# VHH binders against f1rd40r3617to3795, part 18

Target 1, 179 residues: f1rd40r3617to3795
Amino acid sequence: FNISVQSGYEAISQELCVVTCLKDLTSVVDIKTSSRPAMIGSLTDGSTETFWESGDEDKNKTKSITISCVKGINASYVSVHVDNSRDIGNKVTSMIFLCGKAVEDLCRIKQIDLDSRHMGWVTSELPGGDHHVIKIELKGPENTLRVRQVKVLGWKEGESIKIAGQISASVAQQKNCEA
Below, E stands for the ipSAE of ESMFold2; O stands for the ipSAE of OpenDDE; V2 stands for 0.75 times the mean of E and O plus 0.25 times the DockQ between their complexes.

## First folded at step 8 (VHH; framework vhh_8emy_2)

Design f4 (at its last look DockQ between E and O 0.01; V2 from the best seeds 0.00; counts 0 for: pae E 7.6 > 2, grease 25 > 24.2, placed apart)
Fold by ESMFold2, look of step 8:
Structure f4 (fold): chain B 179 residues (1-179), chain A 124 residues (1-124)
Amino acid sequence: as target 1 above (179 residues)
Amino acid sequence: QVQLQESGGGLVQPGSSLRLSCAASGFEFDDYAMHWVRQAPGKGPEWVSSISGSGGYTNYATSVKGRFSISRDNPSKTLYLQMNSLRPEDSAVYYCAAERYWGDSLYPSEYDYRGQGTQVTVSS
């Protein structure tokens, strides 16, 4: 069982399993940023050479990327690409991943600190359930910060088959995370 | 005044179960995500579990997944932690904490409110 953007493995149940292939759903979700919405295209263009940089709208405020999924979209992972080695004046040192049915009903699912040299993807597995909103809160030592990519991996309803069993294994593929 | 009062801790043997409660007052309980955090002597705080304001989403630390279950009863303003298959490494003071994710705070603190804790000791 292969799941991109992660390298961890879990023990597989002895029961019948359905193979689920994760797809890049980033183009079918709604993405908002706390500032500079005109730069959102840099988060989703598949390039780590472009960036979204936070702006005046959220100066001295928590910076965030909010992802909204319509019904029928099953997000399994969210990944954020940060490059503190290039973005020297715009570093990201903390990320909090939240999800829920609405922005007023979010629950923290992962908190991670990044060192000042971090370069690469930071990934959160999303819990099961009917969540419609994923939020990533970002902090850094300066009033502005940069993010270079966001990916949402999962499947659309009707594109995977579940036979009355369980699936509990995951594997990430590095090349699926790099673009 | 805001109050969070934990109860239900005690001394138990490995493999036992305990149910912790956290009674809340003085704030709009339904608007807050709730957390369980534990702290062993000489260690820093360790996040255990979280539940959204509606109770629809839960999450757990890897060390407790499959053994612990968080729940809330919004009418009674009470948070719970069911702890099954307890191990000696689960011994700690357990705190409940409240976090208002959405409001006019620009940089949410680690947690807005925290209780005094209840001791859980698992020993042979």
Scores: ipSAE 0.039, ipTM 0.462, lowest interface PAE 7.6, mean pLDDT 79
Fold by OpenDDE, look of step 8:
Structure f4 (fold): chain B 179 residues (1-179), chain A 124 residues (1-124)
Amino acid sequence: as target 1 above (179 residues)
Amino acid sequence: QVQLQESGGGLVQPGSSLRLSCAASGFEFDDYAMHWVRQAPGKGPEWVSSISGSGGYTNYATSVKGRFSISRDNPSKTLYLQMNSLRPEDSAVYYCAAERYWGDSLYPSEYDYRGQGTQVTVSS
């Protein structure tokens, strides 16, 4: 499952073959974690082989990843990669996605439970508007948990994201299946 | 139906040992952190010990550390508490409790599931 391929394109109109191409904004957002900030680089290095693991600071507490967008950055999707099959003893079984203008004023937009064997990306669509902060709250049955990757997709103000494509619905579906 | 059933309690002399068991059913046992809590007559509930879903992490109250040992067998869905060097102050009803998300429960009453308890009495 390649989130960059699946989430990077949205069909606006099949009749006109207009596709919205989202950009990976992960490199231009600020990421903070509730613990072990030295491992934040593992969340954005493009590899599911590395990970962020929560530390002692988060013992008996909800773990969290906070993403702050700079002005002019419009996040449309946030994706989190976990591998409960590999991360025995560090499983994530609950994710809550929150967003808002500020860290002190966040609204819950998605909640999802994961099974103990979940492997892959969990994605939340972000509401339109002025949402500059995204927070992911993470829970599990263990004292610690691991997250492999975080990805933010969206668009930059002033840039066109609409492209005319000669992609049939069938081809688009095929690409989605191959992702 | 979720069920937690404690067993192994009884009357013992100070310095003796007991092993408590908690049989779990009706939920995905390995997805839950498990806990032992106790309540003595006239006293409030007291947290005793906790073990993570995988069993990779354990924690103990200061009052029992070094004497009690928590363990779990996920295939049989059973939680254990080995109690050594028992003292009169260990006398209480012992409850096993389940918590899906580690750390969410601040008070004994906030656990997702709890058993009916087993009586442990330490007396000379």
Scores: ipSAE 0.280, ipTM 0.677, lowest interface PAE 1.4, mean pLDDT 89
ESMFold2 (binder alone), look of step 8: mean pLDDT 83; pTM 0.842

## First folded at step 9 (VHH; framework vhh_8emy_2)

Design g1 (at its last look DockQ between E and O 0.74; V2 from the best seeds 0.00; counts 0 for: pae E 3.9 > 2)
Fold by ESMFold2, look of step 9:
Structure g1 (fold): chain B 179 residues (1-179), chain A 124 residues (1-124)
Amino acid sequence: as target 1 above (179 residues)
Amino acid sequence: QVQLQESGGGLVQPGSSLRLSCAASGFTFDDYAMHWVRQAPGKGPEWVSSISGSGGHTNYATSVKGRFSISRDNPSKTLYLQMNSLRPEDSAVYYCAAERYWGDSLTPSEYDYRGQGTQVTVSS
């Protein structure tokens, strides 16, 4: 039975289906930070009330979050949540996204400047291919900075083929289903 | 348009105090670390002091530590340098400078913006 709920997002629904139907892989990737590794859980707990705050290990150095994927994990997007409106003494005003096969073989894929009022997610699409490492370099005008969440979206080999087929059929059905 | 305007310089006796100010416009002031740099005749630029974007962290050159105090007032977009116990070797043109990211503040050529300066002369 057709459901008419899909009105108004034909082209966007195809892009959103690829992005929004991808699986949240955050729990199956390895995350390291340039400082305060005890706070890494705050990056992945889904809460805007918690944060990772940089510390003495990277004092006067570029701060970073490094994400490593095992074989069979294909990351498509990485997103970082920052709240400069709350974190006024720990602002993040620059993010550089890098990826590659290893930490010594990284290529810059996106650089974003954030203003003093930025609150929300910053997302980078990852290039296709066999990339196992994602690095986010962070800068700001304070000696420390805060990041509130990280998300990784993508697909697992085998599981993603099944999900892509199901999503394609579901999107086609939903395209003709309206309420 | 980015503007940095220094003021408060002058001719003073050794042991005197001066307060410099730097009025900023054309950028989001509290998102920048701020610096004071000085240049005496026949010398290269010399880093004096730095302050973080929120004003919570400061640093000083050894030659001025304990005598100079950097501060900022973010609502009025103004940077200050309180200079106490002035010496003849403090005579210089004093510049304010802005840096988007907190980093090595001892390299004056790497700053994003710099003012035109105000003259301080300490002489008997």
Scores: ipSAE 0.230, ipTM 0.638, lowest interface PAE 3.9, mean pLDDT 82
Fold by OpenDDE, look of step 9:
Formats: C-alpha cells, structure tokens, sequence
Structure g1 (fold): chain B 179 residues (1-179), chain A 124 residues (1-124)
C-alpha cells in the first residue's frame, strides 16, 4: 500500500503555494509495544502478511503501540494497518491516538471505531512540532489483537523538500477544499 | 434496543448440573465479549466467566474453574453456561453481560449491557 500524502502545503499569499513533501520516517523512529516486543519487526517490514499479535501480558489490558520520534524528526501522520477480515480472533475495533512531548503527558487527538470487517489503513494527523511521542491504544472483542503495519510520515529538519509555485487564487481555494 | 434475557435457572440438588442460556438481541453479538456474573443475597456481584467475541478465548473464576463451561453460538446470538457439580455456594442470581472491549471493564458493574438475571438455587 503506497500512501501518497501530498497534504502539506502552506499558502504564503493568494498566488503562492508551498508544498512540503512527506517522507516515510518509520525506520528512524522507536517503536514499542505493550506486549511481544519480538514481533515489532512485523509492524515495519512493509508487508501486510505479517503482524504483531498481542500477548498474554495484555490479556486484560488495553493494548498499545508507542512511537517515539528522535530529535529533528517531525511526524505529520501516523497510519496503522489492520485486517479484521483475516484476524477474526484478533480484531481491532477501537483505536485511540494520543500524542505529546513525553509519555507522561499525552493528549488524545483522535478516536476511531472500526468496522469488525475493516481491512486497511487508519490514519491520524499529528500536531506540528518536534520530539513527538505517539501512542496508539487498541481495543477489541478478543483477548488478543493483531496489527499488521505502522507507518510514520513526516519530514526531517534540513532535509525537507519544498516546492514553491504561483497559483491562481481559484486554484488555491480548490486545493484547500480538497485537503 | 439491546436485550439480554437469561434462562435455565432453578432449584437443584448439590452435585447436579444446570445449563443457563442468554438470548441476545439489538446489537452485533459477535463483536462483544460476553460474561456471566452472579450475585448472592447480601453479597456483591461476582464475576464467573468470560468468553471472547469469536469464542476463541475463555476465562473462569477460580471458584468455578473445572466445573463450569462457558460457550456461545454467534449465529443464534446465544450465550451458555454449563454448570456441573453444583454447590450450595453457587446459589445466586446469574446475569449475562456484554462488553464491547475485552478487559476494558474492571468490575462487573462496568459492562456495557446486562440482563435481568435468572435464579439458581442449590439446596438439599
């Protein structure tokens, strides 16, 4: 699944638009799970055929995936892939996205209820800033649940590609409505 | 509207068996973990058993482990509790309850839905 997100543009004027290209930052973030850390590799291997499955450690607890960004990394989006159609005994029916500067101080930014047959990516936009901690809390009707992939999109300071162009006010308005 | 209706309770002798049923309606049954809870006179609610949405996982209170068996039939939206080797201390009103998220509730009072209960009395 290619997530092409052309979402980051700033309108400098009525006729000037700056577009920031987002990069996949998944390989440069730290990922922790509430259980079975040995399976974390399956979350970032680029395959929806592999998965992280929560363990007995979480049997009576909310499951979670925690993503920590290093200095200079600006996460803009986090995406989680689940396949409830295949993972019948491991469904995810609730996702809560939390974000903050530290694990001890997280704010809820998004909550989604998933269809019990949901297959695909769930994405949350993140607030701007550096040193983000992102926590995804996961719930379902089963003792365990499965997540197949996690992706973090954003930009690295000093390495972002910005494209500036002059566009008509009407085009700018249209782009804003489509974003 | 959500409904949970228990049945199968009654008066039985110690050592006997009883099978409780809970008929569910008004919600997506297989998307909920189901539970049995009991309450004896003068006592608080006691968790008895749980079963996951798919039925793939079950849990039991220590007091009933090895004697009780929880099961579910998702197509008919029915929860069951097979109770064997019944004891006088098993006497209580038995409630079926539904929980949207496994393990989310810390106490039986926090379940999303609960039935009216069925009386089980074990006496010689």
Amino acid sequence: as target 1 above (179 residues)
Amino acid sequence: QVQLQESGGGLVQPGSSLRLSCAASGFTFDDYAMHWVRQAPGKGPEWVSSISGSGGHTNYATSVKGRFSISRDNPSKTLYLQMNSLRPEDSAVYYCAAERYWGDSLTPSEYDYRGQGTQVTVSS
Scores: ipSAE 0.627, ipTM 0.824, lowest interface PAE 0.6, mean pLDDT 90
ESMFold2 (binder alone), look of step 9: mean pLDDT 83; pTM 0.835

Design g2 (at its last look DockQ between E and O 0.70; V2 from the best seeds 0.00; counts 0 for: pae E 6.6 > 2)
Fold by OpenDDE, look of step 9:
Structure g2 (fold): chain B 179 residues (1-179), chain A 124 residues (1-124)
Amino acid sequence: as target 1 above (179 residues)
Amino acid sequence: QVQLQESGGGLVQPGSSLRLSCAASGFTFDDYAMHWVRQAPGKGPEWVSSISGSGGYTNYATSVKGRFSISRDNPSKTLYLQMNSLRPEDSAVYYCAAERYWGHDLTPSEYDYRGQGTQVTVSS
């Protein structure tokens, strides 16, 4: 995963392959952390050299990053970058992704265990619909942990870009035979 | 299979020192915080000490703080408890326990793995 990528795509396989271009929405979402909110900027600065490190506020608690989307913003993917190789005393070995309409009513959509040497992006697809809140719960073998980047991909209402893909040769042939 | 095997316990006099060891196998040792817990006859389990996966963070019960020292050697997958200035009140079965997600809303009794324990008796 290249952090320089500012857009993504989702392919929908139908009779016509449609590719929907996704935008980086990280700059237009609200991000909260369970501790050290002053370091939130490090999560979205586009650099894996900086990081958010949990603090005393969430000592002995599950650490979390909460992303809130405003109306008109449709998040499709959320990605979290960790570097357990560099962050030896701050490893993340578990991520739970939750989403919902409100913070009080979230559903678990993904759970992943990470290798103690994991370096890179962990991505979760988000269900469609009016899911405006995304929460990532983070755990590890240390009292504190570090996350280096968060990225949200999706689309804004009214600004979706759809690109028609190529029809499979088999489908094209079938249509020609029926014509 | 996961195994935690404690050793080093015994009968000692008050004021003496003892070093416990816990040999771990069957899991990624450095991915787990390690704990010492003790249980005296007729009493419930008592948390003694904890150490993070990397060993960079340690914590102690008030009753043992300044006297006990927890450490770990990840390459050999061994947990240690150095016990100094032992008191009769320290007499108990000492267990080592492993916790993958230490400090994340878990109760002190919630461990992923636990050993069979080693007996420590402090008596004159």
Scores: ipSAE 0.359, ipTM 0.713, lowest interface PAE 1.3, mean pLDDT 89
Fold by ESMFold2, look of step 9:
Structure g2 (fold): chain B 179 residues (1-179), chain A 124 residues (1-124)
Amino acid sequence: as target 1 above (179 residues)
Amino acid sequence: QVQLQESGGGLVQPGSSLRLSCAASGFTFDDYAMHWVRQAPGKGPEWVSSISGSGGYTNYATSVKGRFSISRDNPSKTLYLQMNSLRPEDSAVYYCAAERYWGHDLTPSEYDYRGQGTQVTVSS
């Protein structure tokens, strides 16, 4: 019996084990863009062949995507798909993620810089708590830019599965969530 | 490491033309917006023109619009400013500058890189 294995079991038996299943919540959040709101459907249609492209109304201004969650929706991750290798005139090379309780209460979570040939998903973990608004500020070397998809991953209240740990070394019987 | 080297300035007569060049090295040129800024003696820096990373979008100060033309050649990593119908008030040191982001909300002092400049003097 390995000391490391025995210590692991004893540590688990003394802690509450909480398992929360992450789901794609994109269809139940409200999404707004800084320009061309008619193109928002391209962000959520499941295709990386379509895009939202910023428009003339936000040229020379900060471009952004704002996501609002109703009560009971707990966003844990936000993911953004860009393709600088195809969108050479509309590159995104910086993303600033913000969240908060309301648009007036936003705090910066992080900035992610992208290679100018980046193609793929960029994901930010969201802090826990009572935030209801996520904002992504987008920058690049062009006066317009493109984003090809957005996804929100998280959980709804009442759908979480919680498995309480036991001090008697009982191990959780079921973990049915995928990260 | 990063270098921006301006050239093509000189002493010219009013109504003349000049073409300025800015040779770039040490960074991925086509991923940056580029700018021309000028500074006359005893004056603050004045934004002149900007061009996007791909070259698809340009903008000009009202004082030079219609006379100056900005362009870039990304394979050779070179920025240009064609200056036509030069006037004495165009006399200044001209700098090129690079910006990773398009230049909304930034002043000339906030650009990522700036060259040492080339002198343009327009006098009779």
Scores: ipSAE 0.059, ipTM 0.539, lowest interface PAE 6.6, mean pLDDT 80
ESMFold2 (binder alone), look of step 9: mean pLDDT 84; pTM 0.847

Design g3 (at its last look DockQ between E and O 0.02; V2 from the best seeds 0.00; counts 0 for: pae O 7.3 > 2, placed apart)
Fold by OpenDDE, look of step 9:
Parts: structure tokens; C-alpha cells; sequence
Structure g3 (fold): chain B 179 residues (1-179), chain A 124 residues (1-124)
């Protein structure tokens, strides 16, 4: 009696979920400020307890932070941390995000007004393509303003940004039961 | 005081060419994107063309693309519009405008400064 055990291999179609992983690129970009460049370190030290404060050079002018990306660096997001609740007399009430290939050819990508009590991150998505320069223009009601942190997220050319996540068999079963 | 002064307008025949100029003063010219806008009688303002501060980027309305060319000379603080193959529908007052910040679409949103305009009439 030849019992042919037909082992039915149910091919579980593992749906590959591709997750794009962005990296913190803040340490590999060049940052310039319109005033008090000696305080730039406070923008990238990872602490919201320190800050950059604009100086007399910008007293009657728009204040700005300029981020330059080197070749091979692709910035996807730029984020600015402001704490108007702590920075009384140094508040930021307007942010304009600009980007482009060169400082003389910048395009506006986002404009936002901030509440006088705003505390937290303001983030702008950057358009795809060759944008090597990001500029944030800042305005406030006073002669000086403070920014706590700047962060740049993106990816480096040549690095795999796609992580293939295996959807656990349990999640796949749940989706099949709901279908 | 900020001034934008257009010139070069006039009466021309269809198919002819005309070159407009805009002389700028009173502001940092190369920090501003420059624009041409036109307004025909009984119609609203129509965007025509834009050029970035450095001149590295240009954009045109579909109605003038391939016929008009925008350029600038930053040392002389002058904006130009070369208009070729003119049509009667191009008849309008042409204004020079300046905008410090503009979007990726290279179209103006708000103008910081604007001239008094120059009349262009295309008629047989």
C-alpha cells in the first residue's frame, strides 16, 4: 500500500513591505547663520536647553539659517525647534523655508506663522531633486530671536534606504481573515 | 526710494518683435526674482514670465512660451522681455514686478514692487 503523502505546500505569499529609512544628516551638513556664528554649535548639539540667538548684525534685518548639503547628501526634511514660551523677548513668529541649487536661486517651499507661545519642532518637507541649499528665514516681534535646534533628515547616495520588512505570518493571517 | 520703470512699448504689426526694458533702483536687484505681468483692457492681470535673482531659472506662461524671452542684467539693474511673433492678443499694459520670495513653480504670488507699466499694442 503506497500511501502517497501529497504535502500541499501552501505558498504563503510574503508581502514585502518596503520601509524607507531616513538618516539624521545634521552632522554632515554645513550650517551658517546671519549673525553670531560662534553659537551655531548650539543648533546641532542635540539639546533644546541651548540656543542660537541672533546678534546686532541682524537687528533690523531678517534673520536666517543656511544649510548647505555636500554632494551625495539628499535632504528630505528640515526641522527647526523653537521655544517661544521660554524665549520671552526673543520669540520667533514667522518662518520661511527656502531651497535651491544656489543661494541666489532659492525658492520658497513653506511659510508658517507661529503662536507667541509656540514650543516645538517646525518641519518642512523638501522637494525631490538637486537642492543643495536650504535657507530658513526667521522673523519675530523683537530685535533678536532664538532658535534651539536644527535637524536635517535624508539619505546618502549609495546607501540602501529600503529595508525589506517581513510582515509577520500573524499579520498576514489577520489580513486574510479580514478580506 | 524703490523704482521700477518700464520702457520699450509701442504700436507694432502682427508678427513683429519688440523688446521691453525695466530699470530698477532703490533695492538690491539681484536678491529679487523679477516678473513681467500684463493687463489687457477689460481683463484681469496675467502673469507672463519670471526670472530668478541670478537669472539661472526662467518660466513662461503657456500663451507666450516659445515667443517671449526674459533676461536680466544685474550690474545695470535692468530686466528685459524680448517679444517675438507678436499677436493682437498680446496687446496690454506690461508691468515689471519684483518679488523676493517665489515658489518652485516660478510664478509670482505677491509682488513687493511694481512699475507703472508700458503699453504694447499689436494691430494691423
Amino acid sequence: as target 1 above (179 residues)
Amino acid sequence: QVQLQESGGGLVQPGSSLRLSCAASGFTFDDYAMHWVRQAPGKGPEWVSSISGSGGHTNYATSVKGRFSISRDNPSKTLYLQMNSLRPEDSAVYYCAAERYWGYDLTPSEYDYRGQGTQVTVSS
Scores: ipSAE 0.016, ipTM 0.325, lowest interface PAE 7.3, mean pLDDT 87
Fold by ESMFold2, look of step 9:
Structure g3 (fold): chain B 179 residues (1-179), chain A 124 residues (1-124)
Amino acid sequence: as target 1 above (179 residues)
Amino acid sequence: QVQLQESGGGLVQPGSSLRLSCAASGFTFDDYAMHWVRQAPGKGPEWVSSISGSGGHTNYATSVKGRFSISRDNPSKTLYLQMNSLRPEDSAVYYCAAERYWGYDLTPSEYDYRGQGTQVTVSS
């Protein structure tokens, strides 16, 4: 990620952010799974070579990953990485993305079927407004399934908002910061 | 068009064995869990056995466990049921069924596809 800011007046910059950059929020959201919570680290470690595999807690039930955002966290996209070509006995062939203010008030925002050989990311844009919970429901033809990574992009209230353009350094360094 | 076609039924004596087959076409066979369901005259359908899409996990109704064996051959898109030590109460029409998701707690009427069935009659 490169941050570029073009600002000569601080009051104006608050009104002009919001066109080009989202932040990776995966490390600051709460993630729960329907089973094997000890494996959640494999979803967020930045590697598609590790996996979360569902277990006995959700045997014979729909599997799920639930992401909760505390106040000040505004998720814009969620992405899920699945590799059915490697995970032959743990395939994911259905994903449903839901979001809302609480787990009891979720609405479906995307439904997708995946081929038996799918490898890659599946991304859902999240609707605007105060949606604090994201749920991904996962199904397949096997007793267990695997997800290799989850990623959440958005912005955090109270942090610098990225603006498209070149960053300007302080008065002493403004012209020399272009290189 | 999805098609499931059962075969291998017949009239046998108690204690005999039969092997049922189910040939599948019109869908991606590997992406479906498969089931055997049976229905005796005047009764509702009864779940018998299930097998996962890859064939790595199987399950059986208590009434047939230890006597019946489910298997599948994904290259040939064929499901099997080996039935040993047959009893008169096993007499029924046997259907194969397909379901996109693992969930053998579903009722047989909830499966995505079902065949026409093959008659098994065990007579004293």
Scores: ipSAE 0.219, ipTM 0.636, lowest interface PAE 4.4, mean pLDDT 81
ESMFold2 (binder alone), look of step 9: mean pLDDT 84; pTM 0.846

Design g4 (at its last fold request DockQ between E and O 0.82; V2 from the best seeds 0.00; counts 0 for: pae E 2.3 > 2)
Fold by ESMFold2, fold request of step 13:
Structure g4 (fold): chain B 179 residues (1-179), chain A 124 residues (1-124)
Amino acid sequence: as target 1 above (179 residues)
Amino acid sequence: QVQLQESGGGLVQPGSSLRLSCAASGFTFDDYAMHWVRQAPGKGPEWVSSISGSGGYTDYATSVKGRFSISRDNPSKTLYLQMNSLRPEDSAVYYCAAERYWGDSLTPSEYDYRGQGTQVTVSS
């Protein structure tokens, strides 16, 4: 019908779609940083006025954010918010997204270069199936760097949303809801 | 074409000052960390100083700390090294170098770009 993700069956007498809606799972994942773990709350507080800033623990090393999902958490997307226009001395100009089942078994899934004026979200789609560890490696031309938010979108095992409905005139003009 | 052009070297006496310049072109200057590296005859390259892309952070080799000052002017795409209280052991060819990501290089030979160098000789 009007809402997807796709369902695996079609209704016989009415248009019924079974979809799994993506939800913000950020509060139920474990987040670690390469430095200044006391600032992790700034990544998940929903505010663009706060930030995590890398520190002495990762001085002259690659900076990273590691997200671990427990069993039953199906992460589909990860998004990272940076603001190089405000964070002039802490710019992020490279992100590498890695995913796997353990920290020692990560594969690179996306690499993105950001310009010096970038402000906003950078999103990576995650490979299908169970992915328990996501790592974002961050680089730039500054000794330290800042990230302002992180979000994880996906679904919890066993949760589905069914949209039951009857065809209406406006829906009939646009299309049937089907898998 | 990426270019790094050093200038300002010369022959000076101990205790003198020199200011080196490095003019950059062919890349986005403020997206790069910049470095000064020196090489004396018969020796490998030696890291001297680094400055972050914005210019907000600087670092120095212990042998030059307190005597040398690195700076950059991003609008003019120019890197500087102010060298005060020069000593005979500071004699070398001085190169500027660029690195896209701070801390990616373990040694001076791994920087992304390097200039041709300017000779500094401190004697007598």
Scores: ipSAE 0.492, ipTM 0.802, lowest interface PAE 2.3, mean pLDDT 84
Fold by OpenDDE, fold request of step 13:
Structure g4 (fold): chain B 179 residues (1-179), chain A 124 residues (1-124)
Amino acid sequence: as target 1 above (179 residues)
Amino acid sequence: QVQLQESGGGLVQPGSSLRLSCAASGFTFDDYAMHWVRQAPGKGPEWVSSISGSGGYTDYATSVKGRFSISRDNPSKTLYLQMNSLRPEDSAVYYCAAERYWGDSLTPSEYDYRGQGTQVTVSS
């Protein structure tokens, strides 16, 4: 009685999915605020427990956060974290995102009205191209407002951001038992 | 429909007190900064006082500071102006106004909403 076991492994063809991975560029951009620049560190410290609060300098003006990208940095998204539920006397109810090559020549790319109880991240996609300046204009019903975090996502020139995702291949084992 | 209705105005003697009220409807009251503006005959509108949406911040014109007090009750959607030590120069029509974003308006005429006003006359 000879049993010949023929094991055939058929690999199921896995389609390679290309996934783009963006990097956090917040640490390599320059951030300026319309007031109280000493608090800028709170915007990028990774904590929503700290915040930038606008000051008397811009109490009767639109408040703003300006992000400047250095050469070779390509920003794809900008995100702003606010907590109107905690910051009752410092609510942000309007955000306008602008971008361009220079502070003096910015284009509005997005305007968002926020709920008076909004808590969380507000994100704007940035247009492609050689834009180096992002400005976020902030308004609310209070003389001052609070922003808790700012995040910039994108990629650096010369770095590949494409990764191949593999779908788990199921190995089909064919066992042929011949008596 | 947005409505701001002022009340409490009248004829009073110098040194007296008066309390103005403004009833708001048709918008989310607590999401707006509120203001009092006055206009005397033959003069342009004059900013009097402002209060933030939460009521946590108030501001006053130099001419009324220490005499007037602005306050708001968000649940009842009412704005108040307590006016003490009134003077003849305080005589004007007083308007309640709403501003969606603090400091967005450059002049009192640019506020988002305004009432019909209430007359205040201070005379001996």
Scores: ipSAE 0.880, ipTM 0.941, lowest interface PAE 0.4, mean pLDDT 92
ESMFold2, look of step 9: ipSAE 0.436; ipTM 0.772
ESMFold2 (binder alone), look of step 9: mean pLDDT 87; pTM 0.877
OpenDDE, look of step 9: ipSAE 0.795; ipTM 0.896
ESMFold2, look of step 11: ipSAE 0.359; ipTM 0.744
ESMFold2 (binder alone), look of step 11: mean pLDDT 87; pTM 0.875
OpenDDE, look of step 11: ipSAE 0.834; ipTM 0.914
ESMFold2, fold request of step 13: ipSAE 0.418, 0.378; ipTM 0.771, 0.751
ESMFold2 (binder alone), fold request of step 13: mean pLDDT 84, 85, 86; pTM 0.843, 0.859, 0.864
OpenDDE, fold request of step 13: ipSAE 0.871, 0.874; ipTM 0.935, 0.939

